# Designs tried in a protein design chat: VH-VL binders against Probable inactive ribonuclease-like protein 13 (RNASE13). Part 19

Target 1, 136 residues: Probable inactive ribonuclease-like protein 13 (RNASE13), of Homo sapiens (Human) (q5gan3)
Amino acid sequence: MDIKMQIGSRNFYTLSIDYPRVNYPKGFRGYCNGLMSYMRGKMQNSDCPKIHYVIHAPWKAIQKFCKYSDSFCENYNEYCTLTQDSLPITVCSLSHQQPPTSCYYNSTLTNQKLYLLCSRKYEADPIGIAGLYSGI
Below, E stands for the ipSAE of ESMFold2; O stands for the ipSAE of OpenDDE; V2 stands for 0.75 times the mean of E and O plus 0.25 times the DockQ between their complexes.

## First folded at step 16 (VH-VL; framework fv_romlusevimab)

Design t2 (from s3 with heavy chain N107G; at its last look DockQ between E and O 0.05; V2 from the best seeds 0.00; counts 0 for: pae O 7.6 > 2, placed apart)
Fold by OpenDDE, look of step 16:
Structure t2 (fold): chain C 136 residues (1-136), chain A 125 residues (1-125), chain B 108 residues (1-108)
Amino acid sequence: as target 1 above (136 residues)
Amino acid sequence: QVQLVQSGSELKKPGASVKVSCKASGYTFTDYAMNWVRQAPGQGLEWMGWINTYTGKPTYAQGFTGRFVFSLDTSVSTASLQISSLKAEDTAVYYCARSSYLDLYWGYYHGMDVWGQGTTVTVSS
Amino acid sequence: SYVLTQPPSVSVAPGKTARITCGGNNIGSDYVHWYQQKPGQAPVLVIYRDSNRPSGIPERFSGSNSGNTATLTISGVEAGDEADYYCQVWDSSSDHYVFGGGTKLTVL
């Protein structure tokens, strides 16, 4: 594995995979608020991303989608693939954006097909989510 | 198959230094944080801190700064604990244990699910 | 600082049910992990996130957490269950793992 694959895969796993979905204790700021705070800290970035996706499926199941990437996403300069199945996901959408003080997010649970970014064309690992499949 | 194997027992004199190693196998070393836990004879478990196996950044618990150093050799999936200027009070069993990075942030994910067998460090004149 | 309080010892007859408590201020709002440590061995995670059992842990082991008390319950206690048990919480205010003082379970 090259360094790009390693870093991307590890970050994606850590920041975008939560299986099974964790239930937070009473008084917690919220699923997305917590996750995005962690993300910002890990990435050493105080900016508030507008949107973030979390997949609630086993890592191995998600990896299977990147075994073969039949497309290249020019905007990301990465191979990409559309998942054959809908996956349970949490969509974190920015609701309050006043960096660097705070980032507040709304959480939405849904089932969607995803555009996954893959580390390479074949036998790759997921390294990101380009977006949701809207069906149009 | 997933396991942590620590180095053998150590007998040291006061003022000396010791380095305990913890080798991971059966999983991707950098996917989990590595914690260190101390247990003095007849006492309970005490969390010493953790090291980010991805970035190499160590975080030390209160009371474990200065003489204690966490380090990594990712090429051999090994975390190490070095204790300098050893004191009699450092006599204990030292454990390495992995935890999810999410555990460290949220505290309620998986816990420390894999432990090394422990390394006994005895400091005696 | 976050303090977890455990009874120093609990005794139970074989076949009976042992309950080990872990007290903490509003601990019910946090998830608690439990570890078993048999003499001369490393700790083993037996319950995570209040009530979940890792693979390989017998169903006899269960956990609960509410209010100010988390409880590890061991039903049908066996001689092999004799060990020290530790509760654990991540204290987000100090960014520290915190262990309870441990409870020695003696099987009579």
Scores: ipSAE 0.017, ipTM 0.650, lowest interface PAE 7.6, mean pLDDT 88
Fold by ESMFold2, look of step 16:
Structure t2 (fold): chain C 136 residues (1-136), chain A 125 residues (1-125), chain B 108 residues (1-108)
Amino acid sequence: as target 1 above (136 residues)
Amino acid sequence: QVQLVQSGSELKKPGASVKVSCKASGYTFTDYAMNWVRQAPGQGLEWMGWINTYTGKPTYAQGFTGRFVFSLDTSVSTASLQISSLKAEDTAVYYCARSSYLDLYWGYYHGMDVWGQGTTVTVSS
Amino acid sequence: SYVLTQPPSVSVAPGKTARITCGGNNIGSDYVHWYQQKPGQAPVLVIYRDSNRPSGIPERFSGSNSGNTATLTISGVEAGDEADYYCQVWDSSSDHYVFGGGTKLTVL
C-alpha cells in the first residue's frame, strides 16, 4: 500500500477495503467474524460494533469518489459524499440470534451506493463509511 | 495535558448580557465538539447544546433558542456562550465540556471526557 | 422527548455496594455515560459507553446496560464516593444529549 497514507486512511484501507475479496485463515467463524476479531484487536477495543462495511473495489477507484465531496457531515466532523456508482460490499452485522457479548456476525453481500467519509485533513482520502444509500 | 479553563464568575442585573469563555489547551481544538451544560442552584445537569469546532455550526437544545449564542475563536482555541436579556432563572453554573464526534468504526459517541471548572452567573436586582 | 429516570437518592453503608439506576425506554440499545459530581466541583466522567472506565477511575466503578435499565455499580463504597451521579445518552432521534435527573449517593 502507499506508504505516504495517513494513519486514518491506512486503517480504512486495511479494515474496509478487500479487493479482490480474500478469505480469512481457518479458525475464524467465517469472513465477518474473522475480520471483526482482527479489528477489535488492532484498535484495542473489545466492544462489538453493530455493523461494519467492506468494499470489494480497487482502492484507487474508492479514492476518486472523495475527489468530489460536496457535503459536510457535522456529526462525524468530516466531508462526505454519496458514491456515484453502486459497489460490491459485504455487510457485517452483529447477530440478533446470539448474545451481543458473543460478537457473532452475519455476512450479507450486496451492491449499493454508500456514503463515504472523506478526510478534511489529508488529500480528501477516504477514511470511513457513514452508511448505505437506501433511497426511494 | 488536556484542559478547559473558563472565565470568572459574573454578577449581573436582569436585562443585561454575559459572555462566558472556555479556553482549550493540550489538544487539537477542531477535533472535538464543544458542549455547554447548565446547572441551576440545587438542580441537575441540563444540556444546552453544542458547537462544531471546525465549521462553527451550533446546535441548541429545546429552550435555548434565541437568547443563547455559541461562538468560537479558533485562533485562540476558545469557545464562548453569550446570554442576552438575562432573567433571574438564568442564575446557574455554566460548564463547557468537550465531546468526541461520532466514532467512524463503532458508530457511537464517547460522552464528555473533559470539563471546564464552571462559571457562576448570578442574576439579581 | 426522551427522558432518563434516576432515583433522587440512594443510601449505602460504608464497604457495601451501591447501585444507581437509569431508566429509559429501550435504553439497552443506547450507549450510556455516567458522571460523578462532588459538591462545588465540575462533573467527572466515570463510565462511558455502558461499561468502560476512563483512565484514573478505580475498578470499583462498573456499569451495565440492558433492556430498559442501565446501572452504575460502586463496590466497596467509601465516604469519598458521596456525590451526585448522572447518566447520559445521545438520543439519535433528536440529535441531542440527554441527562438523567441525578442521584445523590449518601454513605452512612
Scores: ipSAE 0.680, ipTM 0.846, lowest interface PAE 0.9, mean pLDDT 89
ESMFold2 (binder alone), look of step 16: mean pLDDT 91; pTM 0.938

Design t3 (from t1 with heavy chain L104I; at its last look DockQ between E and O 0.51; V2 from the best seeds 0.55)
Fold by ESMFold2, look of step 16:
Structure t3 (fold): chain C 136 residues (1-136), chain A 125 residues (1-125), chain B 108 residues (1-108)
Amino acid sequence: as target 1 above (136 residues)
Amino acid sequence: QVQLVQSGSELKKPGASVKVSCKASGYTFTDYAMNWVRQAPGQGLEWMGWINTHTGKPTYAQGFTGRFVFSLDTSVSTASLQISSLKAEDTAVYYCARSSYLDIYWNYYHGMDVWGQGTTVTVSS
Amino acid sequence: SYVLTQPPSVSVAPGKTARITCGGNNIGSDYVHWYQQKPGQAPVLVIYRDSNRPSGIPERFSGSNSGNTATLTISGVEAGDEADYYCQVWDSSSDHYVFGGGTKLTVL
């Protein structure tokens, strides 16, 4: 069974980069609900994903972090890099307070460093987000 | 069609070694991780670890960081499990199972969707 | 160290609904996979990521995951559903897959 669509730099740009940040109209049920509805439709994914990250920075700035990625993320099977700067991001998380099948999301705007995934196949193009930095 | 075909069952004496092979076909071998799962007689499934099929780097579960070695031959799409210094307690069915790597966009795993038929290793005098 | 707790056995009459639980602290925040294993056979994935069915799995198999409990539900149980059922998660703290102890489903 192949339950995963191909993911590339084009999908990453479309689904995880929002700059300048879009303001959704009153009554649209909030930023993350609008974005996650669009993404589910685009990716033909009927699941309610539990978490999703959106970066609010220019694409060129994001591309530069992958220019010379410095490690390999074994769990993703892709190159990865920790961003040198904190970036403004929205964290979309599935709400516990409503039925899971409703796909209702809470949003949290934060400013953190993150692990970018950089393609091993497409000249280190940025292709995803491995997670937020949790330093010690 | 996507398949994992394992080597045949083995009867071994204590102290010997065994190598279980797992040959993949019908998909791009380096796009999926390869897991090893043990099931002792009458017992449940126990994850032994996995190997990254692009880098060859293994990850071993607790309790499997010694006599158990994962390896690859990517030229023939084959993963192998070697068990050295066999003990009676190693008697089990050993499965290979592929899994997706962590989804690069959604950050989740899809589980182990294709399993080998299992290789029974029996260790007795 | 993340432990998934399953009942050792569940019995259900033919045509009724079987529910097999998988307990874990805050398991509702994880994605749960379920496997069916018939005697002498390799496991087969029957539910992935809480509630999705792979191709070829009958619609009477369904899954849910909330709070501290994930549940595999088999409606209209048939004798052919007798098997061991395992839940599984990826435990990010250990970087390990974890299986539950398994549940033997008996159809009386």
Scores: ipSAE 0.516, ipTM 0.808, lowest interface PAE 1.3, mean pLDDT 87
Fold by OpenDDE, look of step 16:
Structure t3 (fold): chain C 136 residues (1-136), chain A 125 residues (1-125), chain B 108 residues (1-108)
Amino acid sequence: as target 1 above (136 residues)
Amino acid sequence: QVQLVQSGSELKKPGASVKVSCKASGYTFTDYAMNWVRQAPGQGLEWMGWINTHTGKPTYAQGFTGRFVFSLDTSVSTASLQISSLKAEDTAVYYCARSSYLDIYWNYYHGMDVWGQGTTVTVSS
Amino acid sequence: SYVLTQPPSVSVAPGKTARITCGGNNIGSDYVHWYQQKPGQAPVLVIYRDSNRPSGIPERFSGSNSGNTATLTISGVEAGDEADYYCQVWDSSSDHYVFGGGTKLTVL
């Protein structure tokens, strides 16, 4: 695995995997706000992403989906695959921005199939999420 | 410096073919997608599609399938647009423009930050 | 298909502030880019991702995006700002770049 793949996989694990999901009281709005603040700091980027996904499943359970990638996501210039199973995820959606210090997010917990970006076509590691499956 | 240089103006008859080239310099050619944009006289900008400079796979917008072909020569960092069976309505300025691939972390594009100077294609009997 | 709506024209006196709007259904959820095209020239990116200015673009140019409307604001308008301005979005539903119809800014 080259350095690009290693960095991608590491960053994906750090920024998009939270298992088991941290439990907060009902109504708490700090999950996404805290996560995105951490992400911005780690990546040294002051931008407020409009959408961010967090998967709440074991790493090995997610890796299995990248054992074989039957598609290529041209937009990302990366191999990608649709997960066979729905995964529990938190969707962080930007509510409003006050650059450069403040990003406020809404949090939505759901179960959906995902389009994962994989580091290569075979025996790969997940390096990102291309989007949510919108089909039935 | 980063720039895109397009081939010169073309005057063609209906039914002929034309090939417009776009040579990139000052950056790694395969790090950015190449877009093609059409602008008819007195009209707005129209996205024709783009080509993945790494895989060579073209994506065509609606209305630009069939007679329009995107291609690459990566050895000389050049993208090309070929139009066959030219029609009068193909008369326009054609631009190439680079755009970043989608960011896997932030999930956004940066727009088309570098443009060619444009190539005027005139189709007339 | 995704449609971006711009006013065909906007007129402004020198030194005043011009505002060019770009309307779209829930456009605030997308990143909007803006291009300036002067007569006989290629388009130039002036705002990317709603509110960011590329190097070389004056601070007079700013952008915002929320709800159903994105706005390009040009303060202290100069004669040299007279041009056509286009908004643009990447439509993830169709995997297409979509341009607005363009707005002709006239400096009176």
Scores: ipSAE 0.608, ipTM 0.878, lowest interface PAE 0.8, mean pLDDT 92
ESMFold2 (binder alone), look of step 16: mean pLDDT 91; pTM 0.935

Design t4 (from t1 with heavy chain L104F; at its last look DockQ between E and O 0.59; V2 from the best seeds 0.00; counts 0 for: pae E 2.4 > 2)
Fold by OpenDDE, look of step 16:
Structure t4 (fold): chain C 136 residues (1-136), chain A 125 residues (1-125), chain B 108 residues (1-108)
Amino acid sequence: as target 1 above (136 residues)
Amino acid sequence: QVQLVQSGSELKKPGASVKVSCKASGYTFTDYAMNWVRQAPGQGLEWMGWINTHTGKPTYAQGFTGRFVFSLDTSVSTASLQISSLKAEDTAVYYCARSSYLDFYWNYYHGMDVWGQGTTVTVSS
Amino acid sequence: SYVLTQPPSVSVAPGKTARITCGGNNIGSDYVHWYQQKPGQAPVLVIYRDSNRPSGIPERFSGSNSGNTATLTISGVEAGDEADYYCQVWDSSSDHYVFGGGTKLTVL
């Protein structure tokens, strides 16, 4: 793996994996707000991303999907694959933006198949999420 | 310093073919996708599609399949648009424009931040 | 297909504020880019990702995006701002860039 892919994999692990999932009371809004604040600090960027996905599964369970990338996502210029299994995820969606001090997010828990970006075609590591599978 | 320079104006007859070139300079050619945009006289901007400058795979917008071909010569950082079987309605200004590939992170520029000067293609009997 | 709706024209007096809207279903969930095209020239990116200005674009240009409407705001309008303005979005459903119909800004 080149340095770009290594950075991508590291950032993906750090910013998009939370296992085991932290349990908060129903209606608690602090998860996404806290996570996104951490991300902004880590990336030294005050912008508020519109959407972010957090996967609540072991790293090894996610890596297995990138052992073979069955397609290439041209618009991302990266290899990609659709996970065969649904994964538990938190979807953080931006509700209000007032940079640099305020980014407010809605949190949604769901199980979805994902389009993963992989570092290479074979024996790769996940480096990002291209989107959610909209089908069954 | 970063710029796209297109080939000159073209005057063609119906049924002929034309090839418009777009030469990039001042940046790494394969780091950005190359888009093609058409603008008929007095009309708005119309996205024709784009080509992945790394893989060479073209993606054509609806209505721009068949007679329109995107190609690359990466050795000279040049993208090209070829239009065959020209029609009068193909008369327009054609622009090339670079855009960032989509990414997992939000710290990159999006949109078409660099444009060629445009190439006027006139199809007339 | 994703459709972006712009008013055909907007008129504003010099020194006043011009607002150009771009309507789309839940457009607030997408990143909107804005282009300025002066007569006989190629388009120029003036706002990217809803509210960001490229280098060289004056601060009097600003953008916002919420709900079903994105807005390009030009404060202290000058004669040189007379141009066509286009909004744009990447439609992830079709993997297409989509332009609005364009708005002609006239400085009175």
Scores: ipSAE 0.605, ipTM 0.880, lowest interface PAE 0.8, mean pLDDT 92
Fold by ESMFold2, look of step 16:
Structure t4 (fold): chain C 136 residues (1-136), chain A 125 residues (1-125), chain B 108 residues (1-108)
Amino acid sequence: as target 1 above (136 residues)
Amino acid sequence: QVQLVQSGSELKKPGASVKVSCKASGYTFTDYAMNWVRQAPGQGLEWMGWINTHTGKPTYAQGFTGRFVFSLDTSVSTASLQISSLKAEDTAVYYCARSSYLDFYWNYYHGMDVWGQGTTVTVSS
Amino acid sequence: SYVLTQPPSVSVAPGKTARITCGGNNIGSDYVHWYQQKPGQAPVLVIYRDSNRPSGIPERFSGSNSGNTATLTISGVEAGDEADYYCQVWDSSSDHYVFGGGTKLTVL
């Protein structure tokens, strides 16, 4: 098995799938601040990513979208597919109201179709999210 | 050494064509996109577009969708810019520059870190 | 399209600090890259993603980006820093890279 595919799929599962969605206690800074802190720690990267997406659906349901990737996402240089179903997702977006070094995130729960990145064109695993479907 | 080496400067008449080549060495050619940047005499940098080096699919900036053609020969790690029906306004230095693709974990670009030396195309009557 | 505005020129005395600005609507939500170009030479990347230095770029080069302004800061300016400086962003709405107009830094 391709080692890039194993690592990519495992990282995606760990960082972008949260099902059932974890419910943080009242008074916590919000869903995304905990998640993004974990992501930066796990990936050993202190940058503040401007956006991150988390899917709240069973892993098996997500995996099936990459059985055939009908597109190639040129900007990412990866195969991709638009999900045919809307999925519950949390959008973590970097807040500009905090000191630049604080990495404070706003959390928005939505239900949308999204673009999945897939490790190959056929019989692949999801490895990332390119973005949400704009509907235009 | 990571390097982009461009073909030599050209003097052309209006209506002619020119092909500028850009040969990459010292890195995996298909891991980076190839950009073309124009700089007219005494002017700033102008992005012309880029080509995906894995698929060969070009993207052209507005105003460069006609007479400008990006192409690849991946067997020799070379990108090319062809300009047809040359006009006096095409007189410029043309640069190739590699850039990262969009990082799907962090959703950002890393900029253009390696540039060719530039190729001067002069179009005169 | 997205327009990046730079002052045409900046003058600074040797050993002092130069600040070169790049203005854009909500540019703080984008990553900004900076390039140095000396006469007759290709541009060289000096700052990427707002504040990161490529290997070989001295620590006296730094960058910041917030609100509507990104800034390239060069402390302890030397005569060898005389060059044109360009900012650059990726404009997601057009799916294009955009360069600023450039700033000529003069060391008096």
Scores: ipSAE 0.374, ipTM 0.781, lowest interface PAE 2.4, mean pLDDT 86
ESMFold2 (binder alone), look of step 16: mean pLDDT 91; pTM 0.933

Design t5 (from t1 with heavy chain N107H; at its last look DockQ between E and O 0.44; V2 from the best seeds 0.52)
Fold by ESMFold2, look of step 16:
Structure t5 (fold): chain C 136 residues (1-136), chain A 125 residues (1-125), chain B 108 residues (1-108)
Amino acid sequence: as target 1 above (136 residues)
Amino acid sequence: QVQLVQSGSELKKPGASVKVSCKASGYTFTDYAMNWVRQAPGQGLEWMGWINTHTGKPTYAQGFTGRFVFSLDTSVSTASLQISSLKAEDTAVYYCARSSYLDLYWHYYHGMDVWGQGTTVTVSS
Amino acid sequence: SYVLTQPPSVSVAPGKTARITCGGNNIGSDYVHWYQQKPGQAPVLVIYRDSNRPSGIPERFSGSNSGNTATLTISGVEAGDEADYYCQVWDSSSDHYVFGGGTKLTVL
């Protein structure tokens, strides 16, 4: 296993932000199948990732949540914060697979508060999403 | 060269303490978690827990909360396992092993890719 | 209660294919890692995240994971493959790693 490169704020923007949300043509297989194919190619990942989150909000609004990061997420080894507002999010969930060639996803659009992962560096920017807020 | 080198084997009496050290080299120490794994004679591998190498916060598996203490000295890229009040059933080989933290985008772990050579702790009267 | 079940032993003739199973409730929804341990040595990662080989692991090692069973497959088995093999997952409900009980591979 190779040492993983540090993934910065630019990768997060590219892979997890889609604002306004792109609408695919009627004959297309669905939002998440297209997105995850692109993402797997960009990250050179031959696995079928189990889950992925996409935020449909302006980048500047998302950046503000990390300026006052209030927690450390030990399992990710990164600072994290709960967003103050619910955000429009698509959740891409793996439904079945034929690795490495084919991964098939369900798309669920929802509005939820979420846990953002924020860079450990000063002037933290969003670098990932740890999950959705359950409220319980 | 990515490497974990553990301290030498120990013979101890019941009730004593032991400290097993694990020195890392060839990578950024704080980018990977450090795990401890026990293997009693003739038995399988048992995960004891891990320590976050950035914060120093340990997580202990069930059954390892108490006499087992994980610690760090990041200035020399070293993780340590201390076992107090040694019992005969603590006789085992103790391994350190590094693992990635949870992946930022895919939310999975990559396993334990580098292991120390193991330290045998023998507890006998 | 997340338990990984492996057969205690598997015997295979040289040049044949060995299959080592790792059973767990809905294990196909987790990523499985496999380790080889030869007598007196530290474990070595041979498969990670179900089916990926670390650099230096021969192509005859492969893995699969679906439903309630993950499988490590070693084709063209050689005497040097005699070892104990362990599966491992991360159990997100307990935030713990879990190892299987291990399988001794014998090449007869």
Scores: ipSAE 0.546, ipTM 0.827, lowest interface PAE 1.3, mean pLDDT 86
Fold by OpenDDE, look of step 16:
Structure t5 (fold): chain C 136 residues (1-136), chain A 125 residues (1-125), chain B 108 residues (1-108)
Amino acid sequence: as target 1 above (136 residues)
Amino acid sequence: QVQLVQSGSELKKPGASVKVSCKASGYTFTDYAMNWVRQAPGQGLEWMGWINTHTGKPTYAQGFTGRFVFSLDTSVSTASLQISSLKAEDTAVYYCARSSYLDLYWHYYHGMDVWGQGTTVTVSS
Amino acid sequence: SYVLTQPPSVSVAPGKTARITCGGNNIGSDYVHWYQQKPGQAPVLVIYRDSNRPSGIPERFSGSNSGNTATLTISGVEAGDEADYYCQVWDSSSDHYVFGGGTKLTVL
């Protein structure tokens, strides 16, 4: 695995995996806001991503989906696969942007199949989420 | 220093074929997708599709399948557009333009940040 | 298919502020790019990802995007700003780039 893929896998694990899921009171909006603030700091970027996904499953449970990538996502220039199972996720959607001081996000909990980006075609590590499976 | 240089103007008859080239320089050719954009006289910009410069797989927009072929010569960092069975309505300026592949992070430029100078293709009897 | 709607033309006096809109269903959820095309020239990227300026683009150019409308704002308009302006998005549902119809900015 080249350095780019290693960095991608590390960043994905650090920024998109939260297991076990932290429980907050109903209506609490701090999860996504806090996470995205951490991301901006980690990445040294003041921009506000419009959407971010957090998976609440063990790393090994996610890795198994990248054992074999049956597709190539040309627009990402990466191998990709659709998870056979739905995974619990938090969707962070941007609601207000006031960089560099603040990004405000809505949080949605759901279970979805995911399009994962994989580091290579076989025996790979997840490096990102291309999107959610809509069933269409 | 980063630039795209296209081949010169073309004058063709209906039914003929034309091949427009786009040579990249100043950057790693395979790090960016190459797009093709058509602009008929007095009209707006129309996205024709793009080609993955790493895999060589072309994606054509609706309305640009069949007679339009995207190709690469990576050894000389060149993308090409071939139009066969030319029609009068193919008369236009054709642009190549690079764009970043989609990414999961926000460190790269998005959109088409480098354009060729355009190639005028005129189809006339 | 995804459709981006721009006004065909906008007129502004020198020194004033021009605003060019780009309408689309929930366009605020997409990243909008803006291009300037002067007569006889290739398009030039002037705004990327809603509000970012490439190197060499004057600070007079700014962008915003929310709801159903993206806006390119040009403050202190100069004669040299007279051009066609196009908005653009990547439509993830169809994996297509989509251009707006373009807006001709006339400096009076």
Scores: ipSAE 0.544, ipTM 0.865, lowest interface PAE 0.9, mean pLDDT 91
ESMFold2 (binder alone), look of step 16: mean pLDDT 90; pTM 0.932

